# Designs tried in a protein design chat: VHH binders against c4kar8. Part 389

Target 1, 263 residues: c4kar8
Amino acid sequence: MAELSTPSPASPAPLDGGRGDELEKFTLRGARQILQLLQDLITHRGLITAHTGGGHSFMTAVLKVDEERGRVVLDPSPDPQANRRALAAPRLTCVTQLDGIRIQFPLVGLGEGQDKGRPALFAPLPAEMLRLQRREFYRLQVPLAHELSCLLKAEDLARKPVEVSARVIDIGAGGVAVVVPTGAAEFVIGGTLPACRLALPDGEPIELDLEVRNLNRQTQRNGTEQLRVGLRFAALPRAADTRIQRYIFKTERALNAKARGGL
Short names: E, the ipSAE of ESMFold2; O, the ipSAE of OpenDDE; V2, 0.75 times the mean of E and O plus 0.25 times the DockQ between their complexes.

## First folded at step 23 (VHH)

Design pg12 (framework vhh_7pa5_2; at its last look DockQ between E and O 0.21; V2 from the best seeds 0.00; counts 0 for: pae E 4.0 > 2, placed apart)
Fold by ESMFold2, look of step 23:
Structure pg12 (fold): chain B 263 residues (1-263), chain A 125 residues (1-125)
Amino acid sequence: as target 1 above (263 residues)
Amino acid sequence: QVQLVESGGGMVQPGGSLRLSCAASGFTFSSYAMSWVRRAPGKGPEWVSTISGSGGDTSYADSVKGRFTISRDNAKNTLYLQMNSLKPEDTALYYCAKESEYWGDEIYDSPFDLWGQGTQVTVSS
């Protein structure tokens, strides 16, 4: 059994004994929660894309949950080749949406059979399901030309106050990731950095309280070490939230405008 | 507020024709590719056809190529499927579906993020 993890471009090496995976907080593992979510997919007739590996996928739907046998029942594909690939795959990755939330779950041990005399695919209930909304999940990779920085109010190794100007690497509705030189300040997971200042390209810097969520040490090609710090926005006022969302949407639209003009 | 509503289904004899419509509201219709997907009893969903946001590019499943025509009217926010030379195997619940908004490379692709309740097409004598 494995957890789905999609780490950022930062190095996977942990600093403080944790991994700091962003997707873990969106992972459902409770049996009742999983059963309810699968039932909701049935009720809303969710169109599911099942990825079988090698760039192949097929569409399916959950027909029912057989709680007594601990199985989920899926529609087989009308394409026999897709069904053969699904049955041969060590793992299916199922993806769909429900009420603007992206849902993803693995199925392992897929088999074929009959459900009330009709062909069907069966698998044990998934051990985990992801529920993601774009606002909480999406991180904009910050263009270097924007020179986004965040002034951090932190402490040095001697626990004395220091101010560190950190380059912002990505930004989302819930926080930022920054880089600092190793040794510039001492950070602890769960620590609060009050009255930091986030500099956006237009307007005055935003004063923010930040919470340290992740630390990841990276070695650059020249041997220089940097610390990547994941920071969550505490108590974010509506006006600040609006400015951050506006920046993200305008920057994303500017970067992607060419892709949509040809549709 | 955001929705897709299919209509135009019904019962038709083999060899007959039928035209499906899908009314879109609550999003910028012309910005997205649109698809028809069908679901026959006892079978999983099957992609039928896709049309680009501008209407300039179309594609079809082999099973319907030459018989079905997808089109759109961006001024009326409406998607269409003209179905000719209908066969009993075309019997299904037909859904219109909207292309997913871009998500980053950190999540698996799901081609659709919105679909309607569907309209039933039955081809039988």
Scores: ipSAE 0.295, ipTM 0.737, lowest interface PAE 4.0, mean pLDDT 81
Fold by OpenDDE, look of step 23:
Parts: C-alpha cells; structure tokens; sequence
Structure pg12 (fold): chain B 263 residues (1-263), chain A 125 residues (1-125)
C-alpha cells in the first residue's frame, strides 16, 4: 500500500517577496474589473481552491457577488473542520483558472451565514486579483508527434558531471518539464544546471541555464520509475525566448487546427 | 485547445447506475493524473476520485468507495467514472479535473489546473 503522499500543499508564500514587482502588472485592482472577473467565475462555474494556511485547503466556488453589500458568497466545504479553519484563518488565498489563465485572490474577513436558506461563506470583495496571462505561465503540453528533448548537464551521486537526454513534456515561457530515467542524475531543488541544450524543431539547440524547481517521482505500471523535473529558465537570451514563443504559438495553432478537424 | 468535456450525466433512480465520460484535448493525457470532483448546492465541491496517469493507481472518497470506479483510456484521451448504487446524496454537478503539476514557481499550489464545465447527475425516485 504505497501511501500516495499527497504532497502537503506548501503554504503559499506571501506575495510580498522580490517577485512582487513582476506580478504587479498582472494584478487587477479596479473594482469593475474585479467584479467582472468574479462574475465570469460564476458564469463558468469555476472551481476554486481556497487555502487557509498551514498546508490546508478546501474546494469552493463563487456563488454570488453582492455589489450592494460589497461581498462575495462562496460555497462552504462539506467538511465542517475545513470551514472552521477557513473562518479562523486571517486570510484565504483563493486559486483558480479561467480559460487557462491562473487567477489568484485573497479574501479577508470571512464569515458564515445563509444565502437563500443555504449555508454559505461570505467575504468582502477582494481588493486585488492576480490574473496570470498564458503568455508567461502557460505551459504547452508537447505533442508526442513533435518531441522535444533537452540535454541536461547534471551531476551524479558522486558529483561527477553527466549528460542526460531528457524528453520535454511541457514548455512555457518560463521553463520546461522533462522526464528522466531514475538514477540518471542527482537533482536538487534550487540547483542550477548550466549550459543545457533545448532542442526545438526549427533549428539548432538552444543553450541555456536551467534551475531545478520541482521533482516528481512517478512509478509506471510496469514498475519503472520515472523522474519528472520542473526546470526554470535561469537566463534566457532574447533570441531564445523568441524561438520558444514561436514554437509554442505554432504548436498551439496546429493543435487547434487538428481539433477543429482541419488536419 | 486545452479542454475537458464531461458527458454521461442524467437522471437516475436510487440504486441505478451511470457512467460519466470526460474527453480530454490539448495536452498529453497519459502524463497526468485525473480526478473527478462533484459540487452539490449547499454542500460545496468535494473530491470524488483520482487516477494516476498510467491508470495503475486509484483513490476514492469514503462516500463513494465501493460504488464508484474511476478508469481511463489513454488511447482515447478519455476519463471515466462508473457510478453504481447511486444515492440521492450523489446528486451533483460532476467535474473532470486535471491534476496540476507543481512547478515550484507557483506561489500557491492548486490541486487542479484544468476542469470542464461539468455534467449534471440527479438521483431521484
């Protein structure tokens, strides 16, 4: 019985760190924009993960926006304990997506009550909503028909330099996810892999530095273990960025065309 | 386009069965764990079941254990939920959801990064 260690949701780091400036451009603060986005979440029946801190979260949804009272109405958790945690939390961090765009917003001053005779959670309207547009954070799943590879320059357990050819499973403006055989190299989260080579279909490989951001071990049915490595582009030259963006755009277009029956 | 489309919902009597389907597109389906989540008005969304990318591992909420079976056909990019012995309490909008890959760069982890519009299941005599 392999305990699927549900990775304890890391407590969301407060937005206040050095990345704050970069995120400001994606932060909505206009009341009208916020209201519209919340309404869109209602219309699309978007599921929201509400983080209460301490690695705890529950799923909810926006039920209603009360503009007159300046509040948002949320579905409570079916778990009374989750609701208690939510009400006790000084802040909820709500995370969702709409049309592939990540949306994050804080709720402060959560209360419980009834909406139309049903239990509900209430909070003042968020003062800000973060909307991360696809361009920067969207990761394209690499089609099997268009395989990408990345040559990783890493170290083994003995700190001996090794080169590992990894399959790219997704790519975005900020980085790639790759699959490597277990034991091929030792990866450390936060570590830098210098002078790696990303192979794109349109030309010569791109040399770039990669930072390890995530490690995920997956056991396949056949008992083989694969390691997924999330990698961030540490310093991407402008020319490389352009090529990557072009690839993503072209591939998305092709996928969409195929989905529409055009190929 | 990256999307999930649920189908197979409907009205059924208590003790009946339904099979939900979720068609996935725009991503490597087999590379991701998939889940079912349901939302009943007044009760909030609840996790139902998860299946690994390979389909080798499955998990269920206690409320549905022994009655529901999650499966997938990776060749068809389709997720399934076989629901047997349905109860009125199972009445909900059922969502197909893609498990998020935690890329460490995200300030907050979300368990899901993609879900469909849902399919309505109503269990009523």
Amino acid sequence: as target 1 above (263 residues)
Amino acid sequence: QVQLVESGGGMVQPGGSLRLSCAASGFTFSSYAMSWVRRAPGKGPEWVSTISGSGGDTSYADSVKGRFTISRDNAKNTLYLQMNSLKPEDTALYYCAKESEYWGDEIYDSPFDLWGQGTQVTVSS
Scores: ipSAE 0.154, ipTM 0.628, lowest interface PAE 2.2, mean pLDDT 83
ESMFold2 (binder alone), look of step 23: mean pLDDT 81; pTM 0.803

Design pg13 (framework vhh_7pa5_2; at its last look DockQ between E and O 0.40; V2 from the best seeds 0.00; counts 0 for: pae E 3.6 > 2)
Fold by ESMFold2, look of step 23:
Structure pg13 (fold): chain B 263 residues (1-263), chain A 125 residues (1-125)
Amino acid sequence: as target 1 above (263 residues)
Amino acid sequence: QVQLVESGGGMVQPGGSLRLSCAASGFTFSSYAMSWVRRAPGKGPEWVSTISGSGGDTSYADSVKGRFTISRDNAKNTLYLQMNSLKPEDTALYYCAKESEYWGDEIYDSPFDHWGQGTQVTVSS
């Protein structure tokens, strides 16, 4: 009956089928490699998010690997509804991170049972596991104190112009991610937002065209719904690129100075 | 190298209080939301509470609302959980968890990317 017992689920984002070839070099398929990685998750008490589809997820952990029976054993959720959704799902997409490395694997054929007299979830060992180090795709996490915003010149449901001030949550050489209230505008993946304005702290807003690359509906912990919009810079003028790079560099330097710290 | 170290656990009687601490290092603490997660014996992880990077927004699981208070001191890189009116069902290993970073324009669907080894809270008479 209560809906807000965990952080809000995001839209499902299992392995991107259109980018499967790029991920192949990070995909483990050897039985020995898979067993070792699962054992590492056990040893480090990996906190795993298991996605059941329909925007639903729950937290779990790998309790053990039963190599003899060829199965993995997971903690059930304390929430009985999460467990029912997991058992009904055709596929469970498990995601976690270990020391800056993203780990993702599918489980199919999930069943319910007992382990050492306690309830547990069981599945055959996954046929593949993704082990991805993503440091080479740098995006600066924008400090909240900077209050970076982007004025989006978008359209409503009737295709009439609407302006939305969106908070920038990250920024890199090729684009930004922003959050907007749901219903503030209509966005279409692949669509172009012309003449948007990115407000950086060090001068006049930058006028730029943005292309919508992804959309994710998210419910905040206070029940408010937001839309995360991934935006790519189209045809970025060199002067705008220079200002964006300068902002990233200055901010990264300031964050690194704090991290290296005084006493 | 991100590190999270919890402390302040112990044994208390029902109705008692404890204050947990989590010392954070290896990242810009104030830039990330932080959470407490607990794991009772024989059960999976359960989210307890979250606080925004600035400390201005907090949220709680229904089971602890009104009894637990999350806070942070960004100058000391420390997360806290004040636990009052403790019940036997609060017995668990409590650990702090760092909210995941966004990576590029991909969807990130794991709420946490780092966590500590935890501090034990035991509530019994």
Scores: ipSAE 0.301, ipTM 0.743, lowest interface PAE 3.6, mean pLDDT 81
Fold by OpenDDE, look of step 23:
Structure pg13 (fold): chain B 263 residues (1-263), chain A 125 residues (1-125)
Amino acid sequence: as target 1 above (263 residues)
Amino acid sequence: QVQLVESGGGMVQPGGSLRLSCAASGFTFSSYAMSWVRRAPGKGPEWVSTISGSGGDTSYADSVKGRFTISRDNAKNTLYLQMNSLKPEDTALYYCAKESEYWGDEIYDSPFDHWGQGTQVTVSS
């Protein structure tokens, strides 16, 4: 029984990583643009995940933008503890999407109060908002019945080479997401894992280089922590790409057939 | 384009039942876990339930456990939430949400990458 662990959203890594230059083109800093985007979030009733650090987050929404006071009003969490964490956090990292575009923005100086007699959180308007097109590639959730694995060549804390067998949870033309035991290896966003091996059902494992793109710690219901690693194919041979695409297509077809009662 | 359209909301008395539906389009429905999230004014959004793409696995918030049942019909691209023994505290706007692809190329991911406009559920005597 694969316990669907409630995704504990990992604390967003500071934007300060090596992608700083690439992200600048997607960062809005204009006051008018920011206000418009916040208003759009209100209009579309956008659900926001607010990260408070330490792997903690809560769901919120923008209630209103107060232009006169230069502040944004947010829904508080129904969990008082989450609100306490939010208020104690030096920075709130808000993540959401609009029309398939990922939106991320920091809030600093969070306070609590009331809006129209209802509890609310208040923060100064963000100085910047990141607007980034989400995944370039479709990713297939790997069925539990079809286990894929990826042998990761990584390093431990001592920079000693280690091999980690990771379960693949999703796969696409652009990469894979895997689950690894906590402490099995050290991963750095932007780092390359060379000569990894992706095992597909149709033949020999595919050797490929993987780039670490995302890290998320998840606590399972049983209290076990797992590390999810988002990996991009750094260099994918054409033959490998074809195999991956074939797998995805075949699997999707099988899932759809099963869903239709055909299997 | 991904679209999620919720329906089935309404007004019901305490102890009553409702069944919410969410029609999904624009993506391979069976390939993604789906969730219900609700938002009550002053209480903020809260996760309600999640179901795996295959429908084999489900999870519930403690507040709704034993009362709500999430299900899906992948042939119809439809997500459901059966709500029984409804309470006034269940009053909220209920969203159908597509779970984010478990892991993307982005440093930060949202648990959901798409959601609908919501359907209003009101439990009142």
Scores: ipSAE 0.319, ipTM 0.723, lowest interface PAE 1.4, mean pLDDT 84
ESMFold2 (binder alone), look of step 23: mean pLDDT 81; pTM 0.808

Design pg14 (framework vhh_7pa5_2; at its last look DockQ between E and O 0.22; V2 from the best seeds 0.00; counts 0 for: placed apart)
Fold by ESMFold2, look of step 23:
Structure pg14 (fold): chain B 263 residues (1-263), chain A 125 residues (1-125)
Amino acid sequence: as target 1 above (263 residues)
Amino acid sequence: QVQLVESGGGMVQPGGSLRLSCAASGFTFSSYSMSWVRRAPGKGPEWVSTISGSGGDTSYADSVKGRFTISRDNAKNTLYLQMNSLKPEDTALYYCAKESEYWGDEIYDSPFDYWGQGTQVTVSS
């Protein structure tokens, strides 16, 4: 029932701030790839939302790519205020989708001018573009009632093997985030934890290798310290991937049913 | 797989009326808000109107309020735009657009994820 409109001043955090290290594998930096993707947006008449900061955005489209000058040409907004904000902004964050793939790219150095006698906006070609599939990016927030856990095979400070049962707080196609008591084990970013066991509600635990991607210390409401550990699936058998996707799908459907008044 | 096909455009005199249709397939139509967006010659895209998935809530740009009516028929997977009292400034290519899937709070808002090829509306004498 919700109308689609420009976001309020409480716009969501930008991708490159929240999960920057995870996004690198989805970031295109090759000039050929960038040019082709921009051309695809032109061909498909892509509707682009350009964020100018302060919760403001406007709709635009790529009119053309000027390869000789290394520039993109954009439609100006019908709203003169939006154009002024765009020209004053240090950076535009452009977002759109193509075939269910989310495309995001920054434009820096935006200027105004004419294209075939009509007003247009110009910027240097972006140095990078993100290409994300929802499946690859989305992380399900695990309901507390599910008590999803992962048995981590890690080491203590003396490099002795230790097993830590960690609660899973989110799960996606590429990994999990877990919480453990501070000091339960030594975790090193880039380290590999072989033969861990992920316990889903139905069926036997999944054996998988995990790579530590990030660590955050957190203080609970009662003052107890815990460590949030971001873990990537380093090796994921096909059957395990299927079970994880089924869990995510089933849980999303159940949560949506509760939100609609099923509980 | 998602497909949106607009129709019903044409030439009309100022003050005339047209009804646009958009046939939708490849997704659960009734689960998403749908919008009309237009591009006038030499201008950037402009939002026109939005209707909720159930059809119970509608919104319009100030420039069309009182003249245009958005509606949908969820049994036929079809979105409509009734355009009355047309003006030369309404001349544009009109697209129907689908509300984006939710991507979580860590991503910039992008209200639409699919749109059609558009249908041309020309208002002139």
Scores: ipSAE 0.627, ipTM 0.873, lowest interface PAE 1.6, mean pLDDT 85
Fold by OpenDDE, look of step 23:
Structure pg14 (fold): chain B 263 residues (1-263), chain A 125 residues (1-125)
Amino acid sequence: as target 1 above (263 residues)
Amino acid sequence: QVQLVESGGGMVQPGGSLRLSCAASGFTFSSYSMSWVRRAPGKGPEWVSTISGSGGDTSYADSVKGRFTISRDNAKNTLYLQMNSLKPEDTALYYCAKESEYWGDEIYDSPFDYWGQGTQVTVSS
């Protein structure tokens, strides 16, 4: 009875070099900028998700920045196991948002100690902080009232062509995130899905090529497993781009109007 | 602009009850899951509860299960947390948090994209 070794969840492939260059434009490396951003996180009582690897994370917050010692002080997890993982991790990947802008930064050399008699985590100041401000990275959460779908042309485990209707969770100028049923198709990060169809509310579906950029298996609270697939527009005709931008703009406006009590 | 404003915190004796409120604005409230997170001194943020946009699904941390109830009024753009049988260990700053947009092309996620300034809950005899 051969123990089918459940394939270890493939570590997300490093973002290929081309996106690296784009991300570099949004990476802060200036000491003053980093300090300011950390201070902003303190001021706004930023909720930070610290990823320790292996699919594990915990919530933390910046307590203070020690400029003299070149250290950041973080809240420890209320879970001792999470703290152990954090301390054992060679690197923490911290993710948060301020005013809808994604902030990501690494921490290396995490230690534990006390700050003012309270348990705390300590790390050297990050050497870099990623701040995603560009519209190209902006993702509009698709309202539940306005469902978008994307027909994915993919392959199954047997490399047989399959079509999967996926719900679009978010959309931006650069791509879409979709939810697909587990086992509906095999997706490979970096793989291209040709001749997919994005359905927008106002017109015929847009045919486009999609590149798989991210895979995220999430267990919903109800125990249902969902696969979220991040897809980049590999080749988008100008007309399609215009339609997508128009949709995003119109939807945002509608959401804002509703939020203001106008609907 | 998205705004979340918590209220209803205060001091209460052990075994007492409080009801927190969060007024939301600047987004389609019913389209997003909402959560409560708390932060106690010397402890990092702790997830407390989440409710789906429609209000049909709820989840709770084990530490508060059976004592706390999350609810929402989408017509009022308001999130609630009913806290019963309060304990000293429930003492914390309680945040209302909006579920984050999914960044499908990002490897690492953050569960929340907006949160309020929090409301202080103190349980002490």
Scores: ipSAE 0.795, ipTM 0.923, lowest interface PAE 0.6, mean pLDDT 86
ESMFold2 (binder alone), look of step 23: mean pLDDT 80; pTM 0.797

Design pg15 (framework vhh_7pa5_2; at its last look DockQ between E and O 0.26; V2 from the best seeds 0.00; counts 0 for: grease 24.3 > 24.2)
Fold by OpenDDE, look of step 23:
Structure pg15 (fold): chain B 263 residues (1-263), chain A 125 residues (1-125)
Amino acid sequence: as target 1 above (263 residues)
Amino acid sequence: QVQLVESGGGMVQPGGSLRLSCAASGFTFSSYAMSWVRRAPGKGPEWVSTISGSGGDTSYADSVKGRFTISRDNAKNTLYLQMNSLKPEDTALYYCAKEAEYWGDEIYDSPFDYWGQGTQVTVSS
């Protein structure tokens, strides 16, 4: 039984300073651009995940942009507790997408009130909005019938070397996402895991260096917490790349064939 | 390009039924879990249901459990939501949403990476 894990929003990892320069290229700070992007979110009825910290989030949407007052109007959560958390949070981190582009922006100074007689949340317009093309590479969700694993060489809290066998949940030309038990190791975004081993069905494991790019905590239906780790291939030999691409292609074809009733 | 197009919404009386559809394109449909999310005025978006890529696993919000059924036809790249015993509180814009991939440079998680424009469901006497 594939336990459908409900995604628990990860606490915002601090943007380590090195990524700051790259992210700056994708950060909008122009008032007009920000207003336009918010308006586009309204027009397209964009769903927004608002992170309140502590691993908590709720879904919202932009209802209105009030240019005169310099504020954005959001849908409140149907959960009163989520709204309380939102109002208590010093900062909301809002995440959404438009036309395949990830959009992230902070809101500070959240308040509650009424818009046209309906409950609403209010915040000053964001000072900046980040627009990122989400993925450079196609990613394949690993079928449950396929067990891909990655042996991670990491460190524990005491900086002692540990090896963690992680299940691969998605794979692409640029990297993998894996699931590890909570507490199995300490991961730092931007950190490198050297000499890891990716196990593919077609042969011997591939040794490769992995860079931690994302960390997400997820609570499974059974209440068990898991850590999802997004890992970029730091250095991928050509032969390994070919094997990975072949796997992806073969698997995708198999999935499509199965979906068509051929398998 | 990933596209999700919802359909099947409309007006129905309390106790009635509707079947929503979502046509998916631009990705390997069977490889991804899919969800329904709804947005009611003044209440914000709420998760409704999720189905695994294979269709073998499903989950529901408590508010719709026993009344709604999520399903998919991977051959047709289509997601469905059968809604029975509809109530006025089910009135909302219903979105088809693709579950997010977890590999990437993103620091913050989102449960969904793509969604449609939604289909309106109105339950009224």
Scores: ipSAE 0.305, ipTM 0.716, lowest interface PAE 1.4, mean pLDDT 83
Fold by ESMFold2, look of step 23:
Structure pg15 (fold): chain B 263 residues (1-263), chain A 125 residues (1-125)
Amino acid sequence: as target 1 above (263 residues)
Amino acid sequence: QVQLVESGGGMVQPGGSLRLSCAASGFTFSSYAMSWVRRAPGKGPEWVSTISGSGGDTSYADSVKGRFTISRDNAKNTLYLQMNSLKPEDTALYYCAKEAEYWGDEIYDSPFDYWGQGTQVTVSS
């Protein structure tokens, strides 16, 4: 009766599916840091993918940083249609890697012009740049066969303590996402769930505190209502972090790290 | 760590041929798709061709279809680009690029995580 669809992938999405504010500590906002990082991209001839929205992107590179005018200068695409999309876009999201570290930054106010008599794209220097290792960003999609679960110590609708066994659907360095039946408990964004138990395939469950970061309703094809709960590790002991990272690493290798094939 | 070294560039006449090579090290070569990307004078990077990790699937930009052939030798950790019927517009610095590790952000993907310094191809008319 009530199958709800999510918006299409053509719509702009927050960084990493609603995890954008979790990455604030990896976001560079200092002018000196931003200038140095852009200069490093120039020096290493960085290949940048510039996303223009609607599933469109083109490759570019930083030609120079114009400190006097506060602008970054980029190569235009050899594809004229890509350039037209870029100039029409309200935001250009640039993504690249430098020595295996992900670099991501927005450009707004993109314009066209010439640099030394050659066509170029210009934008004000970005106000922020994200710089992080894959470990801090990656979320492993948990194989169903592992039946990974997390025992949540939450509250019911009457605000009484309840324990909910939730299936873990993804896991990363900073948290998990779980699925519970709608109505199994009340969750409040920003709320803390103390002394939860994360069951990994080997060893005893990990005892940890979780913070609710997002809630998304899902209706399955059979009409069953479920709630996707995004949970952040509020305080993660080093031993627990090590076990989680080993699980992710072992599972990635077992799945053969070709989850995303050729271009 | 990861290292990609291109070679085989040079000066050729229109209609000529060149074979580019890319020596790869520091990763399991056969597990990743590999691409050639070129950058012509005064223009931004342009994707040229991609080959799957096994070598079984290839794709090409329209501008090079029928003239260029991508291949790989997984035993020698080497990627190749055979370029035939070269035109002045093929003049560019050619880069060997490695498929990026999956990052879980399908909206803002970055197809490559490492590339070489490039090898220059110049086609004089």
Scores: ipSAE 0.575, ipTM 0.847, lowest interface PAE 1.8, mean pLDDT 84
ESMFold2 (binder alone), look of step 23: mean pLDDT 81; pTM 0.802

